# Designs tried in a protein design chat: VH-VL binders against q8ixk2r445to577. Part 6

Target 1, 133 residues: q8ixk2r445to577
Amino acid sequence: FFGMLQNKGLTDYCFDYNPPDENQIVGHQVILYLCHGMGQNQFFEYTSQKEIRYNTHQPEGCIAVEAGMDTLIMHLCEETAPENQKFILQEDGSLFHEQSKKCVQAARKESSDSFVPLLRDCTNSDHQKWFFK

## First folded at step 8 (VH-VL)

Design p32
Fold by OpenDDE, fold request of step 11:
Structure p32 (fold): chain C 133 residues (1-133), chain A 119 residues (1-119), chain B 107 residues (1-107)
Amino acid sequence: as target 1 above (133 residues)
Amino acid sequence: QVQLVQSGAEVKKPGASVKVSCKASGYTFTGYAMHWVRQAPGQGLEWMGYINPYSGGTKYNEKFKGKATMTSDTSASTAYMELSSLRSDDTAVYYCAREKYTDYYFDYWGQGTTVTVSS
Amino acid sequence: DIVMTQSPSTLSASVGDRVTITCRASQDISNYLAWYQQKPGKAPKLLISAASTLQSGVPSRFSGSGSGTEFTLTISSLQPDDFATYFCQQYYSYPYTFGQGTKLEIK
């Protein structure tokens, strides 16, 4: 699967990665932003190694969860996907992080109208449902 | 290189409608949300809402729901805002403004369109 | 809605003066604050974003500071081109709101 990763509950919002330096793509947080269909910062790929790859840049980046964190951070992809980069995109649209045993949820950043994907206890909420478009 | 060019001044009678256009150039039109901002005499700047040209999705300020309708034509790279049931207090300069990607403030503005409502 | 209150509403100053404009938010908006400059008959022009980030092409005599509920725009040494109306804007939450403006005029 590849393309825009869009949230079901938070309509018209997609995974977005917009690092301040396009030549240094790791170490920043993945956010949610209005879907625009241009690819680029909203183009992701779900691989057979259970990675979510950001492959519009070289070297390729993979979404990871750092120890003790609930945010999604861009790391470099590896030959063998590390445990903190493994996700299961379920048939029902839930995105499950294997290591933390939590699900990715669309959430408000603080009390603002900015949004980010965060790890939360798994529920049947549409804010935890995702699909590629 | 980025430019937003709006339609010309309008003079309308109460009860009429008016449709303002905003033609974008110098960037991918569907890639950025387009906002509308009103500036009425003595009342400062007011955010009216935005449209996502890619999806057609809109968000309105509650104050302008039923008053303003935002649309877009991707083939013409043009955003539109229609004002209905015009009243004298709708007299204002109306601006289109592009949202800065992922940052939500406005980096480019149209030159503004003056709408005058009088008997 | 978040109310943005600017002070003063009008400010008279001379070329070379240091001036400060204040913007107060009715609630904590972190650093989601922008400053715009507007001249008569023209559209607003973005000067500063994220409370303190100077935009490209804007003279270094402009600066912004603050977070939470108190923000300031400072012009270190006024130039003739700086006489205009200035607006703050919060983009923390919808609906976005602006200050009522500060008209900077020549003394």
Scores: ipSAE 0.895, ipTM 0.952, lowest interface PAE 0.5, mean pLDDT 96
Fold by OpenDDE, fold request of step 11:
Structure p32 (fold): chain C 133 residues (1-133), chain A 119 residues (1-119), chain B 107 residues (1-107)
Amino acid sequence: as target 1 above (133 residues)
Amino acid sequence: QVQLVQSGAEVKKPGASVKVSCKASGYTFTGYAMHWVRQAPGQGLEWMGYINPYSGGTKYNEKFKGKATMTSDTSASTAYMELSSLRSDDTAVYYCAREKYTDYYFDYWGQGTTVTVSS
Amino acid sequence: DIVMTQSPSTLSASVGDRVTITCRASQDISNYLAWYQQKPGKAPKLLISAASTLQSGVPSRFSGSGSGTEFTLTISSLQPDDFATYFCQQYYSYPYTFGQGTKLEIK
């Protein structure tokens, strides 16, 4: 699966990554932004290694969850996907992070008008449902 | 100081259309979703859908797809809902209600607009 | 669609009484539940979000509890201003749905 990763509950919002430097893409937080279908900031790939890969840039980035965090951070992809980069996109649309045993939910960023994907306890809420478009 | 002021009562014949307005003030209009909820006489509340004034994106209750059309004018800080092909069972009070994005509950409501459909 | 069922539909009570209203969901909705108060000819007013979070300006005599499929709104000591219709609302999934309401009237 590849393309824009859109939230079912938060209508018209997609995974978005816009690093300040195109030559240094790791270490920043993945956010949600209006789906626009333009550019490279909203193009992701779900791989056979269970990665969510940001593959429009070199080197390629993979979404990771750092210890103690509930945010999604861009790391470099590894030849063998590390445990903190493994996600299961289930048939029902839920996006499950294996290591934390939590699901990705659309949420408002604190003290901001922006939105972010956050790890939360898994529910069957549309706000935790995602699909590639 | 948040206020949602809706347009006045409407009386329509079956088959007609009506457009209800909801003017927002006291906050940044595009910073919140605007939902519409109706209440038939003596009945409960029924969620119709919402619009994202920032993006223009909408989501409708399946029951009201084809019946209700939600729009917004950011320059006027106003949300609109048009009801088409009115029937007697569309008679109700229609509310606009503000929702902080990703909270999904309604913290402020308009005063309601009564729409009466009768032959 | 998720069905929200309130009980009772009508409740008669006196000033000073402790009152409990129940809302049941047809499926597990976690704590994605809000309570509203509505008086005749007026719009609903938000009282509680996330099943138990009291909104600013709402008297402390109001409280909410529950999770999953069963929720309760409690008024510890009824005041004259509390006689109204109360609604629960789930925002777990679309379409959002409301309970049919509980009319709290003076005995």
Scores: ipSAE 0.021, ipTM 0.708, lowest interface PAE 3.8, mean pLDDT 92
Fold by ESMFold2, fold request of step 11:
Structure p32 (fold): chain C 133 residues (1-133), chain A 119 residues (1-119), chain B 107 residues (1-107)
Amino acid sequence: as target 1 above (133 residues)
Amino acid sequence: QVQLVQSGAEVKKPGASVKVSCKASGYTFTGYAMHWVRQAPGQGLEWMGYINPYSGGTKYNEKFKGKATMTSDTSASTAYMELSSLRSDDTAVYYCAREKYTDYYFDYWGQGTTVTVSS
Amino acid sequence: DIVMTQSPSTLSASVGDRVTITCRASQDISNYLAWYQQKPGKAPKLLISAASTLQSGVPSRFSGSGSGTEFTLTISSLQPDDFATYFCQQYYSYPYTFGQGTKLEIK
């Protein structure tokens, strides 16, 4: 799948990656932002290796969760996807992180009205449902 | 160069309506939320809401629900804000302001449109 | 709604003075605070974001500090171009709110 990865519960919001330096894409947090259709920063690919790739940049970035953390961070993609970069997009729209056994949820950053995807215990909440557009 | 150019001053009677325009140039219009902010004479700034020009989605300050309607015309790169059932206390300068991508604060402002409501 | 309170409402100062204006939030807003400058008959202009990040093209004599509920804007050596009204604004949660403004006048 390719395109904007949108949240069902937090309508009008998409996965977004806006690193401070477009040539230094590693190590920053993925956010949620108003869907805008401009490509690049909201354009992601879900691969056969279960990666979520930020693929408008070379070398390509892959979303990861570091051990013991709940935040989604950009890493460089590898030829064989490491376990921390594998997400299962299930038929019901849930996005399951295999290594952590948790689901991606739209959540508030610092209780504010800015939003980020975070790992949480899996539920049936629409805030844990995702689709490509 | 980013530029926001608003429509000219308006004088209206109570009960009328007015539609203020904000024409954007120098950037991809659909990529940035457009906010509206009012400033009553000699007073501070008050946030009214925004529109996402890509989706047409809006968010209003509850104070202005039913008073203000925000729309956009993507083909004209123009945002609009309509005020209905005007009262004298709607007299103010109305600004459009562009949200900085992913940062939420306002990096560019229109020059303002003065709306005067008098009977 | 988060109430933003500026002090003082009016400040008289001379060219060359060090000037500080303050902004207090009614709740913890982390660093989600911007400062704007507005001259008569003109739109506001962004000076500082994230409480302390100076915007491109803004002179280095401007600085911001604070987090949580207390914030300051400082002008280290006041110039004639700096006489204006200054507003703080929180962007922590909707509705976004502004302080009532601080008018900086020539003494």
Scores: ipSAE 0.743, ipTM 0.908, lowest interface PAE 1.2, mean pLDDT 93

Design p49
Fold by OpenDDE, look of step 10:
Structure p49 (fold): chain C 133 residues (1-133), chain A 119 residues (1-119), chain B 107 residues (1-107)
Amino acid sequence: as target 1 above (133 residues)
Amino acid sequence: QVQLVQSGAEVKKPGASVKVSCKASGYTFTGYAMHWVRQAPGQGLEWMGYINPYSGGTKYNEKFKGKATMTSDTSASTAYMELSSLRSDDTAVYYCAREKYGDYYFDYWGQGTTVTVSS
Amino acid sequence: DIVMTQSPSTLSASVGDRVTITCRASQDISNYLAWYQQKPGKAPKLLISEASTLQSGVPSRFSGSGSGTEFTLTISSLQPDDFATYFCQQYYSYPYTFGQGTKLEIK
């Protein structure tokens, strides 16, 4: 699966990665932003290694969850996907992080109208449902 | 260079409708949300809402729901805002403004369209 | 809605003066604050974002500071081109709201 990763509950919002330096793509947080269909910042790939890849740049980035955190951070992809980079996109649309045993949820950042994907306890909320478009 | 060019001034009678256009150039039209902001004579700025030209999704200020309708034509790289049931207090300059990608403030503005409502 | 209150509403100053405009938010908006300059008959122009980030092409005499509920726009040495109306804007939450404006005029 590849393309825009769009949230079901938070209509018209997609995974978005826009690092301040295109030559240094790791270490920043993945956010949610209005879907725009241009690819680039909103183009992701779910791989057979259970990675969510940001492959518009070289070297390729993979979404990771750092220890003790609930945010999605961009790391470099590795030949063998590390445990903190493994996700399961389930048939019901839930995006499950194997290591934390939590689900990715569209959430408000600091009670603002900015949105970010955060790890939360798994529920049947549409804000935890995702699909590629 | 990024440019937003709006349609010309309008003079309308109460009860009429008016449709203002905002033609974008110098960037990918569908890649950025387009907002609308009005300014009554001698007054401040009021946010009216935005449209996502890619999806057609809109968000309105509650104050302008039922008053303003935002649309877009991707083939023409043009955003539209229609005002219905015009009243004298709808007299204002109306601006289209492009949202800074990922940041929600406005980096480019149209030149404004004056809408005058008088009997 | 978040109310943005600017002070003063009108400010008279001379070329070379240091001037400060204040914007107060009715609630904590973190650093989601922008400043605009507007001249008569023209659209607003973005000067500062994120409370303190100067936009490209804006003279360095402009600066912004603050977070939470109190924000300031400072012009270190006023130039003739700076006489205009200035607006703050919060983009913390919808609906986005602006201050009522500060008209900076020649003394």
Scores: ipSAE 0.811, ipTM 0.925, lowest interface PAE 0.6, mean pLDDT 95

Design p68
Fold by OpenDDE, second read of step 9:
Structure p68 (fold): chain C 133 residues (1-133), chain A 119 residues (1-119), chain B 107 residues (1-107)
Amino acid sequence: as target 1 above (133 residues)
Amino acid sequence: QVQLVQSGAEVKKPGASVKVSCKASGYTFTGYAMHWVRQAPGQGLEWMGYINPYSGKTKYNEKFKGKATMTSDTSASTAYMELSSLRSDDTAVYYCAREKYGDYYFDYWGQGTTVTVSS
Amino acid sequence: DIVMTQSPSTLSASVGDRVTITCRASQDISNYLAWYQQKPGKAPKLLISAASTLQSGVPSRFSGSGSGTEFTLTISSLQPDDFATYFCQQYYSYPYTFGQGTKLEIK
């Protein structure tokens, strides 16, 4: 699967990554932003290694969850996907992070109307449902 | 060179409708939310709402629900805002403003469209 | 709605002066605060985002500070081109709201 990774519950919001430096794509947080269909910052790929790749730059970035964190951070992809970069996009649309055993949820950032994907306990909420478009 | 060019001044009678256009250039139109902000004479700025040109999704300030309708034409790279049932207190300069990518402040503005409602 | 209150509403100053405009939010908006400059008959121009991030092309004499509920825009040394009306805007939550403006006039 590839393209925009869109949230079901939070309609019209997609995974978005816009690093300040095009030559330094790692270390920043993945956010949710209005889907725009341009690709680029909203183009992701779910790979057979269970990675969510930011597939617009070389070297490619892969979404990771750092120890003790609930945010999604861009790391470099590795030949063998590390455990903190493994996600399962399930049939029901849930995006499950294997290491933390939590699900990716569209959530408010600091109670604002800005949104980010965060790891949360898995529920049946549409805010934890995702699909590629 | 990002540019937002709005339609010309309008003079309307109470009860009428007006549709303001905002033509965007210099960037991918569907890539950025377009907001509308009004400014009554001698007053401050008031956020009216936004449209996502890609999806057509809109969000309105509750104050302007039923008053303003935001649309867009991607083929023309143009955003529109229609004001209905115009009243004298709708007299204002209306601005389209592009949302900074990834953030919700406005990096580029149209030149504004003056809408005057007078009997 | 979050109310943004600017002070003062009008400010008279001279070229070379250091001036400070304050914006207060009715609730915590973190650093989701922008400053705009508007001249008569013109659209607002973005000066500062994220409370303190100076936009490209904006003179370094402009600076922003603050977080939470209190914010300030400072012009270290006023230039003739700086006489205008300034607005703060919160983009913390909908509906986005602006301060009522501060008109900076020449003394």
Scores: ipSAE 0.815, ipTM 0.932, lowest interface PAE 0.6, mean pLDDT 95

Design q13
Fold by OpenDDE, look of step 10:
Structure q13 (fold): chain C 133 residues (1-133), chain A 120 residues (1-120), chain B 112 residues (1-112)
Amino acid sequence: as target 1 above (133 residues)
Amino acid sequence: QVQLVQSGAEVKKPGASVKVSCKASGYTFTGYYMHWVRQAPGQGLEWMGYISPNSGGTKYHQNFQDRVTMTRDTSISTAYMELSRLRSDDTAVYYCARVRYSGGYPFDYWGQGTTVTVSS
Amino acid sequence: DIVMSQSPSSLSASVGDRVTITCQSSQSVLYNYNNKNYLAWYQQKPGKSPKLLIYWASTRESGVPDRFSGSGSGTDFTLTISSLQPEDFATYYCQQYYSTRTFGQGTKLEIK
């Protein structure tokens, strides 16, 4: 699966990654933005290694969750996917982070009108449903 | 054994286009990225861009962004690099090169190179 | 782009000599999460394609003789040939693959 990763509940919002430095793509937070499919910042791939890859950079970036955090941060993909980069995109659309045992939820950023994907306890909310488009 | 076999030498006029092919064998073509690198006579190596044989996604160096097109035909495990609006300083040997894994490794296999000469 | 700077551009040496080539990157190519340096060295002989020698700054590619070694971390790297052999006269390139790909200018190693 590849393309825009769109949220079901937060209509027309997709995973978005636009690092301030193109030569340093690691360490920044993945956000949600209106789906537009331009600029390569909304192109992701779900791989057989259970990675969500930022597939517009070499080496590829892989979304990770750092210890004690609930935000999605870009790391570099590795030959063997580390545990904190493993996600399960389930048939019901839920995106499950294996290590934290939490689900990715579209949420409003605190004190902001922007949105971000955050790890939350798994529910049946459409805000925790994702699909590639 | 992994092999990358490129098309033959090309001679072009300024303003023309050239399309170089790179046929891969000995591995799963769609499982690796294919990069293109050129080398002007007596000069160093210059990275041009890459293509994902699986998705077809590409990224080009800004110096070639508006002139280069990289494609692939997965049915014959072949990558293509087309450079348009050729000029004399495009004269170079063009290489395809495989990345070992998911873009996080160096170039482990190279094509034999394709000489492209641009002259009036 | 990450700029790679090699030194020297050329050097002459004799068989049996110890040779050192340096490469500096404009920014660190060390990935802190796996502690690997995304730095490679290639050898190119006239009329031939580049050949991978070293990756991850210090790991020899399969089939590469022990006399070749890579060292360094962050922004400063070195390729060393402990005892130069006749077949080692060639041009050497460093390359970062931390972000896209960029090469050093090359170092031509000639026979004295």
Scores: ipSAE 0.855, ipTM 0.936, lowest interface PAE 0.6, mean pLDDT 95

Design q34
Fold by OpenDDE, second read of step 9:
Structure q34 (fold): chain C 133 residues (1-133), chain A 120 residues (1-120), chain B 112 residues (1-112)
Amino acid sequence: as target 1 above (133 residues)
Amino acid sequence: QVQLVQSGAEVKKPGASVKVSCKASGYTFTGYYMHWVRQAPGQGLEWMGYISPNSGYTKYHQNFQDRVTMTRDTSISTAYMELSRLRSDDTAVYYCARVRYSGSYPFDYWGQGTTVTVSS
Amino acid sequence: DIVMSQSPSSLSASVGDRVTITCQSSQSVLYNYNNKNYLAWYQQKPGKSPKLLIYWASTRESGVPDRFSGSGSGTDFTLTISSLQPEDFATYYCQQYYSTRTFGQGTKLEIK
């Protein structure tokens, strides 16, 4: 699966990553933005290694969750996906982070009008449902 | 045994286009990025861009952005690089080189190179 | 782009010599999460494709003789040939693969 990773509950919002420096793509938070399909900011791939790859850069970026955090941060992909980069995209559309045992939820960023994907306890909320478009 | 076999030498006039092929064997083609690098006579290596084997996503160096097109045919494990509006300074050996798909690695295998000569 | 600068551009040496080539990147190619330097060294002989020698700044590619070694971290790297052999006369390139790919201008190692 590849393309825009769109949220079901937060209609018309997709995973978005726009690093301030293309020569330094790691360490920043993945956000949600209106799905537009333009450029390289909203192109992701779900791989057999259970990675969500930022597939528009070389080396590729892979979404990771750092210890104690609930935000999705861009790391570099590695030959063997580290545990904090493994996600399961379920049949029901839920995106499950294996290490934290939590689900990715579309949420409003604290004190902001912007949105971000955050790890939360798994529920049946459509805000935790994702699909590639 | 991993092999990248490129198409033969090309002689072109200024303004023309050239399309170089790179056929991969000995490994799963879609498992590795394919990059293109060129080298003008007596000069260093110049990175041109890459193509993602699965998605077909390409990224080109800005110096080639408006003239280069990289494609692939997964059914025959072949990558292509087309350079248009050729000029004399495009005379070079063009290489395809693979990188592991799921990691950050250098170019472990290279094609044998394709000499492209641009002359009036 | 990350700019790679090699030194020297050329050098002459004799068989048995210790040779050192340096490479500097315009920004760090160290990935802090895995502490790896995304830096490679290639050898190229006339009329041939480049050959990977070193990656991760200091890891030898399979089949590469022990006399080749890489060192450095961050922005400053070194390729060392401890005892030059006849087959080592070639052009050497450093390459960063931290962001896209860029090469140093090359170092031509000639026989004295």
Scores: ipSAE 0.849, ipTM 0.935, lowest interface PAE 0.6, mean pLDDT 95

Design q67
Fold by OpenDDE, look of step 9:
Structure q67 (fold): chain C 133 residues (1-133), chain A 120 residues (1-120), chain B 112 residues (1-112)
Amino acid sequence: as target 1 above (133 residues)
Amino acid sequence: QVQLVQSGAEVKKPGASVKVSCKASGYTFTGYYMHWVRQAPGQGLEWMGYISPNSGGTKYHQNFQDRVTMTRDTSISTAYMELSRLRSDDTAVYYCARVRYSGSYPFDYWGQGTTVTVSS
Amino acid sequence: DIVMSQSPSSLSASVGDRVTITCQSSQSVLYNYNNKNYLAWYQQKPGKSPKLLIYWASTRESGVPDRFSGSGSGTDFTLTISSLQPEDFATYYCQQYYSYRTFGQGTKLEIK
């Protein structure tokens, strides 16, 4: 699967990554932004290794969840996907993080008008449903 | 065995375009990123950009952004690099180079190089 | 771009000599999550394509003689040839692949 990763519940919002330094793409948080389909910052790939890859950089970036965190952070992809980078995009649209056993949910960032994907207990909420467009 | 075989030497006039080919064999072409690197006479190596043979996605160095086009034909496992509006300082040997595995590694296989000479 | 700076640009040595080439990056190429340095060394002989020697800063490519070794971390790296052989006279390049690709300017190793 390729393209924009869009949320069902939070209409017209997609995964978005725009690091402040193009030569340092790791360590920053993945956010949600209005789907625009114009930039490289909204193009992602779901791979057979269960990775969500940011393909506009070499080496490629892969979304990871660090220990004790509920945010999605960009790491570098590796030959063998580490456990904290493995997600299951299920048929119902839920995005399940294997290591934490939680689901990715579109949420409002605290004290902000911005939105971010966060790990939460899995529910049947449309805010936890995702699809590639 | 992995092989990258490039097209032959080119002689061009300033302002013309050149298209270099790189035919891959011995591996699954769509499974590996292909990069292009050039080397002016007596000079070092200069990275130009890359293409994903699977998706066709490209990224070019800013120095070539407006003049270079990288493409591929998966049916014949061939990558192409076209450089337009040639100048004398584009005279160089152009290499295609494969990235090992998923793109997080260095170049493990190189083409033999294609000499492009730009002169009036 | 991450800028790679090699030293020296050229050097002369004799067979049997110990040779050291240095490479410095403008920013760290160490990935802290796997502790790998995204740094490679290549050898190039006249009229030939570059050949991969070392990757991950210190791992020898298959078929590369033991006399070649890489060391360093972060921003400072070295390639060492413990006992120079006749076939080792060539130009050597360091390369970072932490962010896209950039090469050092090269080090030409000549016979004294």
Scores: ipSAE 0.859, ipTM 0.941, lowest interface PAE 0.6, mean pLDDT 95
Fold by ESMFold2, look of step 10:
Structure q67 (fold): chain C 133 residues (1-133), chain A 120 residues (1-120), chain B 112 residues (1-112)
Amino acid sequence: as target 1 above (133 residues)
Amino acid sequence: QVQLVQSGAEVKKPGASVKVSCKASGYTFTGYYMHWVRQAPGQGLEWMGYISPNSGGTKYHQNFQDRVTMTRDTSISTAYMELSRLRSDDTAVYYCARVRYSGSYPFDYWGQGTTVTVSS
Amino acid sequence: DIVMSQSPSSLSASVGDRVTITCQSSQSVLYNYNNKNYLAWYQQKPGKSPKLLIYWASTRESGVPDRFSGSGSGTDFTLTISSLQPEDFATYYCQQYYSYRTFGQGTKLEIK
């Protein structure tokens, strides 16, 4: 799969990554933003290694969750996908993080107008359902 | 075994366009990005840009942004680079080179190169 | 662009000599999460495509003789040929691949 990764419950919101410097894509948080398709901030691919790949940079960024955290952070992709970069996009649309055994959920960032994807206990909420457009 | 076979040498006049092909074999084409690098006579290597074989998405170096188009045809495992509005200083050998689609690697295989000569 | 600067631009050496080529990047190419430097070295002989020698600063590509070694971290890198052979006359390029791709200017190695 490739394209804009949209949330079913938070309608018209997509994964978005806007690194402050094209030469410094590592270590910043993935956000959710209104789907627009302009530029390449919202262009992602799901790979055979179960990675969510950020397609605006070479080498590519791969979404990771660092140990003990619930935020999705940009790392570089590696030949063998690290365990913290492995997600399963399931038939029901849930996006399961293998290492933590949690699902990606659209959430409002506390005390903010921003939305972000966060790991949460898996439920059947539409806020945990994702699809590529 | 892995092989990247490029189209033959081209002689062009200033203002024309050239399209170089790079046919891949011996590996899963969509598992690797295709990059293009050129080398003017007696000069160093100059990165031009890349294409993602899956999405068709491209990124070009600023120096070529307004003149280069990179495409691919996954059904025949072939990448293309077209350079328009040719100038005499575009005379170079043009290489395709692959990068693993995942894994952040340097160029492990290169095409044989395509000599493009631009002269009037 | 991350600028890569090689030194020297050329050198001459005898068979059996130890040869050192340096490469500096305008910013660090060390990826802290895996502690790898995204730095490669290529060899290019006249009329041929470049050949990968070293990646991640110090890892030899398969089939590359062990007289070739790479070292360094962050912004400063070195390619060493421990005992120069006649077939090693070539131009050598460093390349960063931390953010897109940038090549050094090249170092022409001539065998005396």
Scores: ipSAE 0.313, ipTM 0.741, lowest interface PAE 3.7, mean pLDDT 89

